# VH-VL binders against S-adenosyl-L-methionine-dependent tRNA 4-demethylwyosine synthase (TYW1): the designs that were tried, part 1

Every score and structure here is a prediction.

Target 1, 149 residues: S-adenosyl-L-methionine-dependent tRNA 4-demethylwyosine synthase (TYW1), of Arabidopsis thaliana (Mouse-ear cress) (q8rxn5r50to198)
Amino acid sequence: GKIFFISQTGTAKALAQRLHELCASNDIAFDIVDPHSYEPEDLPKETLVLFIASTWDGGKPPKNGEFLVNWLGESAEDFRVGSLLLSDCKFAVFGVGSRAYGESYNAVAKELSSRMIGLGGLEMIPVGEGDVDDGELDRAFQDWCDGVI
Structure headers, positions and changes below count from the first letter of each chain, unless a header shows other numbers; Kabat numbers aren't used for antibody chains.
F stands for the ipSAE by ESMFold2-Fast; E and O both for that by ESMFold2, at different seeds; each is averaged over both directions (binder to target, target to binder). V2 = 0.75 x the mean of E and O + 0.25 x the DockQ between their complexes.
[cut] marks letters that were taken out.
The coordinates of atoms that the task and the answers printed are left out; those that the model quotes come from them. Centres of patches stay.

## First folded at step 4 (VH-VL; framework fv_tezepelumab)

Design p13 (from t12 with heavy chain H35E E106G)
Fold by ESMFold2-Fast, scan of step 4:
Structure p13 (fold): chain C 149 residues (1-149), chain A 123 residues (1-123), chain B 108 residues (1-108)
Amino acid sequence: as target 1 above (149 residues)
Amino acid sequence: QMQLVESGGGVVQPGRSLRLSCAASGFTFRNYGMEWVRQAPGKGLEWVAVISYDGSNKHYADSVKGRFTITRDNSKNTLNLQMNSLRAEDTAVYYCATHYSSSWFGKGAFDIWGQGTMVTVSS
Amino acid sequence: SYVLTQPPSVSVAPGQTARITCGGNNIGSKSVHWYQQKPGQAPVLVVYYDSDRPSWIPERFSGSNSGNTATLTISRGEAGDEADYYCQVWDSSSDHVVFGGGTKLTVL
């Protein structure tokens, strides 16, 4: 499987590394993937993907995830692309954000989940939501990991 | 081809009820949140109601709250709007539309729209 | 009670750029979607999540959103762009979808 990190400050990347180590300790192999270096056209070939996504400035994804998030949006809106594009793909999303941003709180993670579902993806567990400002980010992340593993 | 087709519109007297249906085809209906939007003759778009992909969450415009009920049947790929206690102000073309389901309910864009069905409330 | 304000009309000459604004308190923190509606037809999504565009919509359509104003920009305007344009957001405080009042674009 793959673990995608969409990260501006490195928090989502660090959590992706932690998830990878947790999976490895349970004999589950994942590749950690920077979406900037990934061809989105290969996503339909994946059977299991995990996303750890930051949301910053204006509710937009960090630059390394921008192309993938936009591609998913365009594919979901393209009437020529069937709603079953990702029907063989199981996924889960964990958001890294701050409640101080109000309506933008974990917007990228929530949009990513919505777009994956719209393309036929199978969401394994609800979107996890972490707040970098509340001192409970690690607990929220661990709770989400327990649901995934 | 992804399509939504509304039906059930017509002319009704004030105080009566009407049920609208929206039939979905060409996409996985159960994966999408659904919306009802209306447009009075010569006026702009007005949101009416939303329902989550699994039917567990619903929200209504203040003007219809307590009178209208949004429901869905994922086994039949249909969305419904039960309209009770109709008023002249409810006269409009009613559109159904999709948005993507998510744990953050309500943020999605309305990507697929039906052609609309006319509801006229007159005496 | 959240309100989106659009100009009632905008006129441009063919080949010129049209800019349609959508004003709202702190709208830059929200996701704005834009719809085109031609007479007798259902609305069509033209820009979503502030600046993304469906693949079937020409690149002449673009969007931006910052501060208190979101803008739909239509470059190289064509007669076929004549329509009413509506902006839309979700207001989390009221759990309501909010539409702007609409802008009639004329290309003459």
Scores: ipSAE 0.000, ipTM 0.504, lowest interface PAE 16.5, mean pLDDT 84

Design p14 (from t12 with heavy chain H35D E106G)
Fold by ESMFold2-Fast, scan of step 4:
Structure p14 (fold): chain C 149 residues (1-149), chain A 123 residues (1-123), chain B 108 residues (1-108)
Amino acid sequence: as target 1 above (149 residues)
Amino acid sequence: QMQLVESGGGVVQPGRSLRLSCAASGFTFRNYGMDWVRQAPGKGLEWVAVISYDGSNKHYADSVKGRFTITRDNSKNTLNLQMNSLRAEDTAVYYCATHYSSSWFGKGAFDIWGQGTMVTVSS
Amino acid sequence: SYVLTQPPSVSVAPGQTARITCGGNNIGSKSVHWYQQKPGQAPVLVVYYDSDRPSWIPERFSGSNSGNTATLTISRGEAGDEADYYCQVWDSSSDHVVFGGGTKLTVL
């Protein structure tokens, strides 16, 4: 499987490394992937993907995830693709955000989940929502990890 | 490497038929819609037809409705255009094109094009 | 039938900015894509979704789309930019792809 990190300040990337270590401890092999270096067209070939995604600048994804997030959004709305593109793909999403952003709180993670489902992906666990400002980010992340493995 | 290669063009008399093919490689053909776009010598780009990922939905330019049929074979990664009742104004280079690329995407945009195949309808 | 209107030709001096327009009724509500075509070659996507650019296309290429006019802007024009440029939209109401008539860019 693959663990994608969409990160501006490095928080999502650090959490992806923690998830990778937790999976390895349970004999589950994952590759940590920067979406900037990934071909979105290969996503239908994946059977298991995990996303850890930050939301910044008015609900927009960090630059390293912009291409992938936009590709998923357009594909989900395109009649020519259909709703079965990712039918072989199991996934889960954890968001890193701040409630101070109001309407934009974890918008990227929520969009990723919605688009993956729209394209036929199977969501293993509901979107995890972490808040960098509330002192409970580690707890929220651990709860989400316990649901994934 | 993502590629589209057209074939089947040639010289044909008015009223006759030609079948164009487009071979796709380097991407998951069965998951994407495909289009045909043509260009008459010295003229602009003109959209011809589109087919959905599973072949269930098709749309045609008014100029070719009832004469051209777009089909696909996902088991062979092949797109086809059956052209019947050809007219002089069908003379053009025919391109097949797709909307997605591993390097970028373009909903409704064509990010991967074939090299084109020439169709000449002449008496 | 939706129609896109482009000027047939635009000239620019080397190092100056070229602007190619694409007119359409309420085109600002649609996503506009731009293609460059050189003689004997297939078209190449240069701007998509109004203003986005493929990573291998120079930053000199940019786009905008508002109201009834979309614009392709090529800054610091160079001889290699000489080509025909086409705008394109997807008209969701008819499920048709529509191309503009094309604009020949000359760098003189």
Scores: ipSAE 0.000, ipTM 0.506, lowest interface PAE 15.0, mean pLDDT 84

Design q1 (from t7 with heavy chain H59Y L99F)
Fold by ESMFold2-Fast, scan of step 4:
Structure q1 (fold): chain C 149 residues (1-149), chain A 122 residues (1-122), chain B 108 residues (1-108)
Amino acid sequence: as target 1 above (149 residues)
Amino acid sequence: QMQLVESGGGVVQPGRSLRLSCAASGFTFSSYGMHWVRQAPGKGLEWVAVISYDGSKKYYADSVKGRFTITRDNSKNTLNLQMNSLRAEDTAVYYCARFKYSGSYYTAFDIWGQGTMVTVSS
Amino acid sequence: SYVLTQPPSVSVAPGQTARITCGGNNIGSKNVHWYQQKPGQAPVLVVYDDSDRPSWIPERFSGSNSGNTATLTISRGEAGDEADYYCQVWDSSSDLVVFGGGTKLTVL
C-alpha cells in the first residue's frame, strides 16, 4: 500500500512516519509518499492508500498536496472520468487540524474522503480527526491506527 | 444480479410528452453515471443524454437539446427521461446504460437495459 | 462533429477470422469500445479500452487501435457471432458519445 502525507509544519509527515513504522513492525509493507512527487493518474492502480492530511488557512491543503487534492476534485466533477475511477482502491483518511478554524476544521481530510468515495473508493473506516490544540492528537491518531491495522 | 429495467414507452402523437424510467438493481446506483441511448427501427445506436453519478452534470445530443430532460433519484435507484415536443424522428427503442471507469480516462457501457419502445405517430 | 466509419457488412466463413474496422480521425488517441447486438436484444459490451475484454467474453474477441483505424477481430467465427457490431468513442465536441454506423457480420 501507500501512505500519503500532506503536511505544512511536519505534523502530518511525522504521523505518517509513525504509521509506517507501526505497519513495518507488524510485517506490513507500505511506501511513504509525498504527493508532490506522485503522479495522480497512477492512483487508480493502487489497491490500498492511507492519507494523513493537514488543513490550513481557508480549508486549503498544504503545497505538497495541492495538485493531488485539486486533481481529485476535478476528476470527481468530470462525468467523463466516471464514478468508479477508484473502485479497486481501499482507503482511509486521518486529518490534522484545529477547531479554531471553524468550518474549515479538517476540511482537506473531509474533502479527500468525500472525493475518494465519489470516485468509487472504499473507505475502510470513518475519517479520523485530530486537533493540534486539544492535547489529544496522539490519542486520536492511535485510535485511528488501531482501526486501520 | 445487476440489472436495468426501462418502462414508460408507448405510442404518442407528435407534439406530446412521454416520461421514461429506468430502475436499477444489484449494484450501487449512486456510484455510476447513466446514459440514454436510442435506436430507430432498422437503424444504428444514437446517444441521447448522460447524467453524472450525483445528478449535478447533464449533457444532451444536439437533436434533443431543449426538448428532453434527464434526471435521477439515487434514493429510489431510478433514472428518468422526460421527453417533450416529440417528433416522428424520435421513434426508437430507448435503452438506459451505466458506465464504469476501467483504468483509462473514458469508460465503457458495461450494463444495458432491455429497452422500451417509443412510437411517435399520428 | 466527430464521425466513426464502419463497413455496413462483413462476411466470414465458419472457423475463419472476421475483422471489423472503425475509422476515425486520430482514433488511436481515443479509447474504443465495441458492442455486439443480436436482433431484438440490447447491446452487449465485447471489447473495451481498445483491447480489453469483460471476463464473460470469449478470448476469440480482441481489439486494436492505432492511427486512424480501430479493429475488432473475431477469430474462429461461429454462427452465434452473427450480429451487428458498433464501435464507440467519447469525444469532447458537440456530441460526447459517438457510435459508428454498425457492421452486420454474416457467417456463411
Scores: ipSAE 0.000, ipTM 0.499, lowest interface PAE 15.0, mean pLDDT 85

